# Designs tried in a protein design chat: VHH binders against Flagellar brake protein YcgR (ycgR). Part 147

Target 1, 263 residues: Flagellar brake protein YcgR (ycgR), of Thauera aminoaromatica (c4kar8)
Amino acid sequence: MAELSTPSPASPAPLDGGRGDELEKFTLRGARQILQLLQDLITHRGLITAHTGGGHSFMTAVLKVDEERGRVVLDPSPDPQANRRALAAPRLTCVTQLDGIRIQFPLVGLGEGQDKGRPALFAPLPAEMLRLQRREFYRLQVPLAHELSCLLKAEDLARKPVEVSARVIDIGAGGVAVVVPTGAAEFVIGGTLPACRLALPDGEPIELDLEVRNLNRQTQRNGTEQLRVGLRFAALPRAADTRIQRYIFKTERALNAKARGGL

## First folded at step 13 (VHH)

Design W23 (from M9 with K65E; framework vhh_7n9e_1)
Fold by ESMFold2-Fast, scan of step 13:
Structure W23 (fold): chain B 263 residues (1-263), chain A 119 residues (1-119)
Amino acid sequence: as target 1 above (263 residues)
Amino acid sequence: DVQLVESGGGLVQAGGSLRLSCAASGFTFSSYAMYWGRQAPGKGREWVSGISSGGGSTAYASSVEGRFTISRDNAKNTLYLQMNNLKPEDTALYYCAKQDYESGTFPYWGQGTQVTVSS
């Protein structure tokens, strides 16, 4: 199990672009399961990023579940424009994380009112909730001291091969996130990078095929922009899977031991 | 103030071809990866294709690989989808989408253009 040593981004991206069939086995549709998961979000005070479309989102939280009326009550944004956009949206896509597990669900028919004299937003209970509990969605933040890298084999503007040495910032059973300088190579979600080489401690680099799953721009403290590329392991041999799991486990144990010693 | 306007859809017979266009405005088009998605009647949205900001990398859903070609003209701020050997199951409303580098995906979708493929 990977422990988060560096905080996750405040606004995690929802999965969009038509791979719903692959996610069906992680989709909860039982009324009792949905109610329990929403209640868990309340208990853990989970922060939710609510996407209203057009690149807009705001931070919210589930305040309560009204089982009798089949509704959720949400914390409104302190920004009146964000609340107006939310109320006008045909659908909200809500994304959150609970104990390292990604949770995503839609809300339709958003309204406004009050709960115990405080402003609130409310919506009917979602018909479905996505709960990604596969080990491949757990991520270990790679310590800077490890200097973990992945040599990416990509293409430039003219579709000519280019090699980019990328720093690995997180790793899980299902993939890695790397950072590259803006403009180093061409990337697109769904693109395949064949025969990349992941350098792990204690052995030869692992040769593997990677699929691009997300692309973020990050601004460094010095003002330089870099691209964060989320990469899925397309076809992972058992031996490679074993080595990656050993690295994650050993690093997790070392971080936990250091944390206990620091206490 | 991002605008994406899709066009080029229509009615075509199986085995035929169409070229879709997406006219972009309100952002620096050449700095963003772009995508095509579709939604068939009674089904959810499905990713179809993507192209990197400079056009050096492309990706396709397995269902359209070899039949569809994505391209872009950064001087004209226009995205294209060339669709060949169309099948009845390609019938859908086709959407243009812009990469969102904050969220890491493409939650923004255009208004769409209808493609109907008859047998």
Scores: ipSAE 0.751, ipTM 0.930, lowest interface PAE 0.9, mean pLDDT 83
Fold by OpenDDE, second read of step 14:
Structure W23 (fold): chain B 263 residues (1-263), chain A 119 residues (1-119)
Amino acid sequence: as target 1 above (263 residues)
Amino acid sequence: DVQLVESGGGLVQAGGSLRLSCAASGFTFSSYAMYWGRQAPGKGREWVSGISSGGGSTAYASSVEGRFTISRDNAKNTLYLQMNNLKPEDTALYYCAKQDYESGTFPYWGQGTQVTVSS
């Protein structure tokens, strides 16, 4: 009776490079930014999944950043075979998470050695690091035909309450991204927008609190600037969560069917 | 080039107050939300407070809510953090930060100013 080895929960696959243009804005290439992010990983003792290719990976951590030598020090695997694979790989894809943000970075030129008398892996500092909020991985791009909107309860420059009708451009289980005209309201990351209303096609708007998690300035093709606001659902009722999930599922299914030529 | 220079840190007794300043240059200060962060010894960077571009909206970490006040003077390109009722756990290197609105990341921060709160 061959014990069906329960497939180890598949380490999150590296982000498929297919959305290259969209990912570029989340790619850090500045030396200072990279160093800081690596230091943050060290400080938080973040576990890193290192992918060596061929479906193989091992758990590691950044132990040290050697700025003088321009290299990162990694914790080797307890599995010698994993280390051999890592050393043989032309590229190591490192994936981790810090404060709910997915971080992915390549390491090339991996070598082995010792750090303070302990076995260690060494690589040159990454040339780039991808930093994506969790919402970016599990978000539905809202079809324009659905015209999802969110009424934002915000404040203007004078701290006067204003209501802004914002178009929802993407939605996930954890939140929405909306676009507003520049100057429509004051936003700050970490700020709470209470008693907002999310309009879904299936019924009455959902009242919810929103937390600002990200701000991006976008220039439209016509040259007009807009503000993209990433919003997290704060204290989402179960019923609302169910509705949102249902909408996402239904929409994804419809989009997939259309893509297959069925609709 | 974006420059941020923090000042106003020092040694203070528990219950005391400090006012930090951040002088900004190299960008249109009034067009960006600004933030304070801190890093305690042996800990990671922690978000402390944020203020919108015009100053109409503010946010605080729960640990500093009611004690700290963020403000800005756009005419002077200066960000402030009034810290009242300081606690030993507030001991950290404090830095101001600017978000990059294109990437959504925080690539810009100063060298920081040290705040030490003694018991």
Scores: ipSAE 0.845, ipTM 0.954, lowest interface PAE 0.5, mean pLDDT 88

Design W24 (from M9 with A61E S62D; framework vhh_7n9e_1)
Fold by OpenDDE, second read of step 14:
Structure W24 (fold): chain B 263 residues (1-263), chain A 119 residues (1-119)
Amino acid sequence: as target 1 above (263 residues)
Amino acid sequence: DVQLVESGGGLVQAGGSLRLSCAASGFTFSSYAMYWGRQAPGKGREWVSGISSGGGSTAYEDSVKGRFTISRDNAKNTLYLQMNNLKPEDTALYYCAKQDYESGTFPYWGQGTQVTVSS
């Protein structure tokens, strides 16, 4: 069954002008952010694959962040040859995952030494860390307790402008899915809903344009029919994107913590 | 069973016009948004235009904006696509489509009508 290729959800338009800009959005350059992320890696005992080039890699972990000396301490490989390769490499590419998010960062100037009498590898703090939320397509199921809503500006069957308060059921970097009462407004895939308002718990609603990408009819357990509307962010300001990402991240973390019995 | 039958295609010169029709049956036409798609030679199916169930909202692919007009007659269970200022790149098999609101997919389309635009 040849699915009508709905216009490929535009790869989240590089928020900032280019493919390189997409990467920049996910690149942490702030010293505090980098330190925090490294600390998080320590706390979670995240295993890191360190790539030394030439197809070689070894498993390591961040053991310590030395802020005073501006260096990171890594666990050496049990393989002396791997350590030699690491030390000889002009750049170490570290790859790990934290909470399902791929993290990549370069280390340069690797040296060996001892930390508290144990062999260790040392490198200056990374200048940047890439946090690749492969989640371009990840949609967070919004907890019912969060009560996210989106005010949709649409037209009814009589072509009268209507505002429909829709509950957000899932949210991702590229858009939201909302539920509305059947017949509340007319929708068409590819249609634009201008000047809508997304309410996040962290502040004032975000005004944004939404594009309808999907329509689904859902019957609730109580027998009430609802329309699920998949909406793409047509134009998302950077600040809004950051807020949305932050919300998703925070919420996901909380959910994961709860699932692990930590909350 | 859902049936969609497209018509109105043909050969036209660049700059010309065609009006496509889609006769719908087997479902409550007025309750569904309807769409036009097309498939050019060697290309995948692409969305061209959509219209809401009541006809109040329309959408167009960027390449056809200002040239194509989607409309519907719910009393006749018919979808239309007025195509003006046709271009060679508009050459394609045009089909009308209905979304399945349960699955969210587009399993329903007709056999299509061929539109050929000569330079």
Scores: ipSAE 0.845, ipTM 0.957, lowest interface PAE 0.5, mean pLDDT 89
Fold by ESMFold2-Fast, scan of step 13:
Structure W24 (fold): chain B 263 residues (1-263), chain A 119 residues (1-119)
Amino acid sequence: as target 1 above (263 residues)
Amino acid sequence: DVQLVESGGGLVQAGGSLRLSCAASGFTFSSYAMYWGRQAPGKGREWVSGISSGGGSTAYEDSVKGRFTISRDNAKNTLYLQMNNLKPEDTALYYCAKQDYESGTFPYWGQGTQVTVSS
């Protein structure tokens, strides 16, 4: 089967991967593996988006690995303000792509100086690097016209049970992302929402348990805030899995036909 | 600006108890979900527990359920982890973390507090 929607390499956002242990199997911690991966980024001239927190980022690259001093040398931004934000940040989250594989790693203790007479940024070697195959993170963006919803069983801010009808904005083999108004319910990463109901266009709603993986706050154009909730399917029955996959492939096929000016 | 200071770790015998604290400053503590994670020598970071902004919802890694209790005191800007019936496998550096609504996750900023459980 052809690869469906995958993360763009042009300006990747940090992974919203939920619990730290869920990404552990994709995390490199061996010093030799980390050094080799950093060297591969140098060899392929990989462009890196460095996130400094507060919604700020800048483009950089690994220029050199100084194994003797245990540090990486990074290309500074041509924007002095971006470099000041980076130096003030307690941590950078670096995101890049190599041969279709997404790579993400933290840098802590950033400093500035010179490399061969040119301005440079320096940081200790990362203790970990995340390396992900694209297909594990593919998601279909749900067309607004489909009005896909998921009825969530959660608690409100007063700790009372509530049912929240959430709009599904993306869907994949492993889960969905939904949007709820801020204040509608409380969520915590790692929490389970039992007996939720996912409504697909064909057939009865699918009853499933969902685990909260990520929580993003978004401000809409009208100034209202909404919460984007990433949810993982727990113990998905085969029949439900088949229905979800069928919806994804059928929708992707229809979107491709529309883009070509077809049916 | 964000500062998280973990404390309360130490050396304890198997079956013992410890209470960890995390003093938070530089942000509105009551507006954010908070988390505890740990890292054992030679292993990756492991999520341990989480608590919602108001304290109404909690979650735990399966291996600590029934033994650990996460709680918070929003008036004191402090996060707690009560650890009972400790096992040698709980030996790790423990970190507290703040929900980051931009990334959607919870990066660890502090130095952590070391917990060592002897057999």
Scores: ipSAE 0.640, ipTM 0.888, lowest interface PAE 1.3, mean pLDDT 83

Design W25 (from M9 with S62D K65E; framework vhh_7n9e_1)
Fold by OpenDDE, second read of step 14:
Structure W25 (fold): chain B 263 residues (1-263), chain A 119 residues (1-119)
Amino acid sequence: as target 1 above (263 residues)
Amino acid sequence: DVQLVESGGGLVQAGGSLRLSCAASGFTFSSYAMYWGRQAPGKGREWVSGISSGGGSTAYADSVEGRFTISRDNAKNTLYLQMNNLKPEDTALYYCAKQDYESGTFPYWGQGTQVTVSS
C-alpha cells in the first residue's frame, strides 16, 4: 500500500543523525552551488540558528562570502558567552530556511575577527549544505502559558464564512498546528484559508494565508473531541518570518533554561 | 471495513473529458473529507483534489486547477471527479482516498481507475 506521503512533518532529523543515504540527494557539495546558496542567504538576510552543541545555540546571519579567502563571515551574537561557545565548539551546525526550505550546514574552524571594523565570526566555507525540499521544520510545542492563537477564516457546513479562534499548539517556520472544536468549520487538506491572523506575544497579529496540510481528531482527557489542524504558511512576509523565528528561538531558550534549573 | 471503489476511467483524447466516481462504504461518508490522488507511470502517488465532509470546501493541485472539479453526493456515498481539458500528463491511475483522522495518514485507497489521455 503505497502511502501517499503526505509530507509527514518529518521529525526534525537529529542535527547529527544522518540517515546518510536519504539525505544525499538533498546535499549540495558543489562549490558553486554552495556559494550560490550562501549568497541567497545573504540576499534574503536569513536568520540562522547556530548550534554550538550541548543544547546551546545563538542567532546569526551570513554577512558575507569571501571567495578569495574561501570563508564565510557571520554576525556574532550579542551574547559574548554564546560567541565563546561558538569559538570553542569543534563544529557549528547552522540551521535556517529559505523559501520554506530547510537549510542545514556545518561550519568548522570558527574564528573571530573584524570585518570592516566590526566584530565578526569567520569560518571556512562549508563543504556541504543540506537543502531539504521537504518542509521539515522544527516544531516548537507552544507552552500552555503562552496564549498563541490563530484566527482562522473558514466556512461552516452551510458554506457561511466563519471566524474560528484556534489555539496554537505548535509552531515552526513553515506553519502552525491549531486545535478547534469539532464542527467549528469545514476543512480540507490542500484548502487555503485566506487572511488569517496569527497572534504572537510580541506585538500585533500577523495576517497570513494558511494552507491546510493535515487534519487529526484528538480526544481530550475530559472526553471532548477536538480537531487538530496542521496549517502551512502559504505566503509569509519576511518580517513575519523573522518574528516567528525570534519567538521560537526565545521560547526554546527559555524552555531550555528552565529545564536546566536556571529559571 | 472501509471500501472505496473507483470507476469512470478510460481512454480519452487530449482536450477530452472524463468523470470519475468513487463508491464509498464501511464508514460514515458524510463525516469525512475525501480526496482524489493519482499515480502516473514511473512516478509516485500525488494528491489531486480534496473536498470537505459537507462539500463546502474544495482544493486542487496546481496542475489540475481550473480543469478538474471535485464533488460529492453524501446521500449516495459517492465522490466524483469531473476532469475537463485532459492532457497527456494527466495519464495515471486515479485513486479515491480517505484520511484516517487518528493517525493523520491515508491508509484507505481503492484499486484505482485508469485514465489514459492520448496526444
Scores: ipSAE 0.712, ipTM 0.912, lowest interface PAE 0.8, mean pLDDT 88
Fold by ESMFold2-Fast, scan of step 13:
Order: C-alpha cells, then sequence, then structure tokens
Structure W25 (fold): chain B 263 residues (1-263), chain A 119 residues (1-119)
C-alpha cells in the first residue's frame, strides 16, 4: 500500500519523489497555482523545514515571491553553517503545512544576497509543488511544555520485549509521531506495537495498538542521533478518540491565540 | 552508489516454494531496515514484508502472513524472502528496497525478479 509508506504531512521528513502515479495527482505544475501556494505560505507565516541532504535541515520561511525575476526570497538561518550547507547543496527539499495540508517542493540553484538591506536566500520558483489534501493527515505540533509521552512496547535485536518512553512531537486523528534514541528498539514500517500507553495531560494513559508508518533519523542540537517514528492508531475506543480530539482542539485553540498575539 | 540486485524468481506450480535473494552494496547494510515489495501485471506496487536493521522486528502484508518469511544476513549483505504455499495471486515482479531515513519511507530499486505461479 502507498499509504503504509507515506509519512505524515506535518512531518518535516520529505516524501520520495520517485513514487509513480500516487503523488502525481497531488502535484501542482501550473505557474499560477505555484505562485498562489507560495503566497499562501507567506500570508499564513508558514514555517518551512528545508532539507539539505545528509540528514541536515534548517528552518526557513518564504519572505516574498519575486514574480518578475521568477524567484522566491527565503529567510536565512541564524546558524551560518546551516546557510553554508544550503548554498552548497545541489537541491533543497522544503516541507511545510497549511491548515493541516502537507506541502513539499524542491528548490534548485540557491543563492545569497540582500533584500531591503537584510541578508536573504534566493532561489528560482519551483517547477512543481506537492500538496497532500487528506484530512486524515492533519497533525498538531505538540508544545514541548506539555511533555506528552507514549510508552512503546517494542522488541530489541533478540526479539526480547522492551519498553521505550518516547516523546510525542505531533498528534492527529490517525496517529502520532514520536522520537526515540537511536538503538532504543527495533522498528520497521508495517510493524505493530501492541498495548502502548499514550499519556495525555488529563487522565489515565490511553492503551492502544500502534502501527509503524514512517522512520526518519534526525540529529539533535547536542549532536545525538534520534529516530522519529510515525505511528498509526490501529483502533481506538470511542472514549480514547474523544480525549485525543479534545486535546488537539484545546491545544490548537491555545496556540492560535498565541499566534494572533504575535502580530 | 547504492545497488540492490534481486534474484531467485522463476516459474512454480501453485502450492510450491521459492526463495528470493537481494544482494546489497554501496551502503552499511546492517544500519538499514529492508523491505520486499511486488507489482502484479496491471497493478500498482504493493508492500509485502519488512525487516528491521538488526532483524529483531518483522512485518508482513495480510495476504502473505504465515506463508512468507523475511530474513537477512548482515555479514553477507543479503536480504531473503522465503515464499511457501505460493498462489497464482502471488505472480508479480518482486523488488527489494532500502529504508530511506531522510524521506521516512522506502523507494523501490532495480529491475526486480519475476515470480510466476501457475494454477
Amino acid sequence: as target 1 above (263 residues)
Amino acid sequence: DVQLVESGGGLVQAGGSLRLSCAASGFTFSSYAMYWGRQAPGKGREWVSGISSGGGSTAYADSVEGRFTISRDNAKNTLYLQMNNLKPEDTALYYCAKQDYESGTFPYWGQGTQVTVSS
């Protein structure tokens, strides 16, 4: 199934462009559609994860679209090394979301300069943009202050049961993404993790079965490697589904209130 | 350069068995989860099975559970798929794939190996 291998649209991990017809129907190639989508990213202050290859990425945003010159203007990283990696990369893979819709696009030919006297990165307009519109892909980014965790029941190299406490980084109606230290347990896409325990701020942990959908490696600021695991809810009792939706709704409203205050 | 070379396919009668192999090179095989997928005539590619980097976790599509066994030999950089009690519906081109930790999924690689199951 294509669905088994497709990462969450809120995940910073890029989708494989070599997937035949499945991704083609979600790919925009019209110049006006591309311009409108980039402008929507500006209007909604969409934060973009730009992947430079080799497991490296940085956070950026589209500052403006220069239609006359056929270019996008991007916010450079405050980290000079990240900017140097980006400029040296043959291609950036940019991943973001708008209202739960995953957007991914390549940028080729990145350059640096100034925009209105401030440092900026420039790239030609992308020839294509991927837009995944499925509601089931919507994910809420979990605030660090919530300390949301999921106790995973998995297996080690010897198929011996192990329990891993994983930090939940995003959550949606269909599942969660968690991070675990590299080597904490063995994971494979399609594998099932029975009787895991999701801890929400209000009430007892929710016991649920999870299926592995995505596996990404990422390097933390302190240089340690972590594995990001995308997990689908195999089945949920109605009470669990209600609690998850209530948490998402409440947190989203609180985050939206803070975002409006940041005018 | 990553290279995956599938072999072991052939023509077999329903109820028979085949063992597929995938020889890997150009990367540290033991650090990557590995997968088998297949494409039947006139169908899209579908996932069949997966195995974690150390072999501690495996997964199978419902259609092959109990009949197929995935395994790996990290010392030989080789992935295997033991296929038992083959059905005409298993007729397909079989591909192995390497986990891509950047995209979070597994793109299919190479030309595959053809499995034809006669009724």
Scores: ipSAE 0.732, ipTM 0.926, lowest interface PAE 1.0, mean pLDDT 84

Design W26 (from M9 with T105F; framework vhh_7n9e_1)
Fold by ESMFold2-Fast, scan of step 13:
Parts: sequence; C-alpha cells; structure tokens
Structure W26 (fold): chain B 263 residues (1-263), chain A 119 residues (1-119)
Amino acid sequence: as target 1 above (263 residues)
Amino acid sequence: DVQLVESGGGLVQAGGSLRLSCAASGFTFSSYAMYWGRQAPGKGREWVSGISSGGGSTAYASSVKGRFTISRDNAKNTLYLQMNNLKPEDTALYYCAKQDYESGFFPYWGQGTQVTVSS
C-alpha cells in the first residue's frame, strides 16, 4: 500500500529530475537504512521542520527510536496550536539536513503522550525516507590556482544564443559544477547545453554536451547573486574521459602529497 | 504559503491527448523554474519535463520527448503540460513542482492529477 500512497498537496516530495537509477538512490526503503538514518539524526541533534499542511510547520527533533514498538519519538512544539495542527494532520512531512544532504520522510498516525515524564509526540517508523545528495561524493574541489573554466552555450530569456564563461568549482567522472552570475542565461534541470567547451590546463578545450542536474542560488556578502549549476557529461569521447580522469588523479595526488608533507 | 493545484487529468484512449494545468500561488511564479513529474502504480517518482523561469529553456524525459510540450503563462501564474499521442505507459498521477534553489532540486507541492490511458 505504501507504493500507492497519494502525496499531500502541502508535502514537498523531491524528484531526482533524471535517470531512473538516480531516482532509486534517493529513496531508502530498507528497515536497517531507515533506522540508521534516524539514529544519525539523533546523534547529530538534527533539527527537523515538520510540515502539517496548509502552509503550517514547526521545528522538532527525533528524541528516540523505539525499535521494539516500531515508532519514533519526537520533541513537541512549545506552541500548543502547532501541536494541535500536527495531531489533526493526516500526514507530517519531515524535512532536515545531514552533512549538506537534504532528508525528507512522511509520518502518519501521530499521537501524543510522555517520554520519561516529558511531553512527546509518537509516530510509527516511516516506510521510506528520501535522501537528496547535494554533491557527488567523488568530486574534486578545483584549486583556485588552476582557474578552470567552461564556456557554456545557452539561451537568454529571449531565446537568443549566448556564451557564458563559467568558473569550474568541482569536477568528477560524471560532471562539473560551475558558477555563473544570476541572469547570465536561463537554466532548467534536465536541459541540454550542446557543444560547450571545458578548458583543462593541458591541451585544447574539450568540446562536450552538458545536462543540467541541479541549480543552487547563492547571495554573496556584497549582495551579488550567483547561480551554481551542476552539469552532467551527456556523452564523453574516450579521449576526453581519459584527459578528465588524468587531471583529477594528478590534482588529487598533488593535494594528498601537500597534506602528507605537513605544510 | 506555496500552493500548487493540478487539473486536467482523466481517462483517455491510446493515441489521444490531454492538457494539464497547474495553478500556482504564494510565491513569485516568474522567478522560479517549474517542473512536471509523475508516479505510476508500483513505480518510483519520475521527472517528466521542466521549464525555466522566463520560458526560454525547456527539458523533457526521453520517454515523452516529441509527444509532450511544457509551457507557462507568467501573467496567470499557470504551468501547462500538453500531452499528445498518449500511451498506456503514460498512466500515472502527475504533479507540478517548484524549483528549490536551496536544495538544488524540486519537491512535489501539489495533490496531483490522475491520467489513465486505456489501450
């Protein structure tokens, strides 16, 4: 029946925006994985925003996982109105972060009681948890001194072709993250940027097609907005793949050698 | 209070067409990329299409490319999905979603609208 659950109109339920295998990676359904993730939230004292519907939410935390009774224990809001809304809601959508990774899960059948003499909220363990990976684990942070850039071929608001020189901030086997000024071009997740040019220190720029995978907006201290664009390599010729891997490996070895040297 | 209300689903024969709408409120619609996603019975959630804030860029899943067209009317705070040459495998609950620039992805916000394609 969990597979047939209808999402609440007030519940954020993130989509991968890409491949089916990537979508599966964002959904944890194993009991052990769910229990471990909830324990990690307790250990790191993670604050949770619980959405109760109708634009209402409150701050909570997982106090305890009661494996024997198959339930989670949550910290109630100091606002009695928020607790009443939560108890009346057919579903809570819980959203939090761990190490920059967005985590989301539903809770159904919320009840109220006490834990060790203190007020508490109780709910059955969630059947699924969504874990959105903000960055790929295997990405190299590009040293500032390398001044890596990628010339993006995109379209502006009027659908006119524009070329944007973007600074590469990280690179991996599957793609790059770049930063561009807000308004430089229009981007959408899943959009393809054809014939872009990636500049590596050794040799001619690499021509490649890039697919937009994520979009983060950042405001700098001076009030300037930047857009961070995560880009997947749509198709890599073997020669291009070899050059990128060589750059990553060589740079990682240099960084590791510096770290071991104890500067 | 972000609110997204999907409509336009229904029962249709294979090869038919439907137009879905998503009425948005509670945010500056013209400042956000918007998306359509779907979930078929017994399947995971699947991204279907996206459109940039000004409508200058669009994207489609390979399974719907050439058959579906995403569009938006920023003056009316409305997102559309024109679905042509529908196939039984397009049967799903369809949701619209708003870009989240903090997480970098897009969550569901709507209740969805059911599309059923019979053979």
Scores: ipSAE 0.633, ipTM 0.898, lowest interface PAE 1.5, mean pLDDT 81

Design W27 (from M9 with T105R; framework vhh_7n9e_1)
Fold by ESMFold2-Fast, scan of step 13:
Structure W27 (fold): chain B 263 residues (1-263), chain A 119 residues (1-119)
Amino acid sequence: as target 1 above (263 residues)
Amino acid sequence: DVQLVESGGGLVQAGGSLRLSCAASGFTFSSYAMYWGRQAPGKGREWVSGISSGGGSTAYASSVKGRFTISRDNAKNTLYLQMNNLKPEDTALYYCAKQDYESGRFPYWGQGTQVTVSS
């Protein structure tokens, strides 16, 4: 169990780099973009958690980018065992944040040496970097007064179709979080809910496919359980995307105006 | 406290079949959705399949849909993955995992069972 533990919050867990489709839109592959992002990490002195496999990781930082040799220079761990594991690993998965934006990238072919007389680790420049932009992960908390709902098409325990009206509690460019009474339907992470209907103000409900991403159970003060369901937009038409973004923008502006008006 | 023990992996030729098992203990198995994930060398963990607490709902990654079948026996506290028409790309360490309603994901993983598919 210990050998398969997830990293603590001080050591962020890596995202599954094997999933191409869902992460591709956040992946940088241009050489100039990769170089600029690495330089930004140096400028902001970003701490990096480097995962060496088998549940092992260590803290490092990019000390410099050696453009002439096409490589990054990393700060070695003060723990010699961590450095030995890193050098033996076929791949490092590096995870960091820049101004709240999650950044993840692989390093292959790690070596050791010296930089200006000090011990250093070296690796070729990564061919790709994952950058999860703020907007893609921004979630607007839906005002209670908006009574925003989503009609979910799901299945019960006997695989019979059911329709559940769920209250939308947050919404972003990538999905929504909803709450439903516990037992109203069965949900499984990775499951697709087809032809759901999102009711936004000013218009007909938007029909869309939703993928279940997370499931949290909450007990209300009256003792009833509710299930919080995180849902990703699996197949979002351009017109629907435009309407959702317009709702988010208008609501943000209205909330900001009310906050400023309180002055 | 939560223990998950995978078994049934091995070496098979492309087009072959394997049935993986996961023996669960330390929690009320019938109350939780269960999952299979996998990790190939040098890659992160990839979700493969999921099944609801009662077995009424299942889900599959597109790469395995139609070839793999997830099932469970709540009386035996055991999760299964029937893998048919195996491909070299299915080569990985396979893990079962338990739904965690606090994190909203499945952070509790077993030791894994190795599946190697030769061409």
Scores: ipSAE 0.616, ipTM 0.877, lowest interface PAE 1.4, mean pLDDT 83

Design W28 (from M9 with T105K; framework vhh_7n9e_1)
Fold by ESMFold2-Fast, scan of step 13:
Structure W28 (fold): chain B 263 residues (1-263), chain A 119 residues (1-119)
Amino acid sequence: as target 1 above (263 residues)
Amino acid sequence: DVQLVESGGGLVQAGGSLRLSCAASGFTFSSYAMYWGRQAPGKGREWVSGISSGGGSTAYASSVKGRFTISRDNAKNTLYLQMNNLKPEDTALYYCAKQDYESGKFPYWGQGTQVTVSS
């Protein structure tokens, strides 16, 4: 179920509307903000994946914002079948990126015609646009040398409490991904793991509640299997949020310096 | 092959109750977490509830928490969803699903059972 997973910011797949409460803070509804963002997409030649439903999509771009008529002008697909599907769809879900920031918006009431003698698609201006800020959905790949761990409090198959030390493989403002040995504990998507302890360099472990979002079995290069668990921070004290962001920032700076052959 | 057969849906008035069942076969039922999801016409699929293999841990979507109860009978290979204080917004086709660790998803293999809540 898509509601319980957060796609990569680079993924063209649309985010589910069932997560409205979680995504509301990233949703733009001001007319001037929407117009500015659409204009930014034009200026930067943003390529858009437009999803028409049923697993179908096509590539388009915003060519123009017609403020007088309250609509956007879109580049049609070279595939006539894709254009027919788009025109028949009650809604398009448009997904793109601007400077690594994921942008998603609906278009309803799609029509066709011409702009300056060339075929074009037209739609009313969207009433809302989702703009996922990079920091919220950015995931730092944790260097192996940092040995970051999270002590998970979970249950085994017999309902007995178990503590599992899990290696943190990535971290962001919204959560962590960890790996545990297959069979170490049972996890339920949507379940809360209370009073887990995240160990960061410098300072005491951070005690927090984690919500299970994803469960994948991963085969390592040597053929052994591990369970990858995606975990959302259910609530973070501001001090904990500051420490996590500081770690991410410092580690990114160090990785960037190393890539340039610096200290 | 995994088979899941949902039943127990129907037409009910707002404030009423229904109990859904899911009969499972083709896998070791007691070894897997199980889930209920739903899909209303014209909307995406929505996760509703989950239960661990032994029944010790449960999870619920905020929209149903306190009204729905998930349970299982491993001896009968059956998953249940007790739905109380039903609302028109609960109208949907309800599916059960098995945890799939390979894909990280829980695909719905059954035809589902329709729940319609009138006001």
Scores: ipSAE 0.492, ipTM 0.828, lowest interface PAE 1.9, mean pLDDT 82

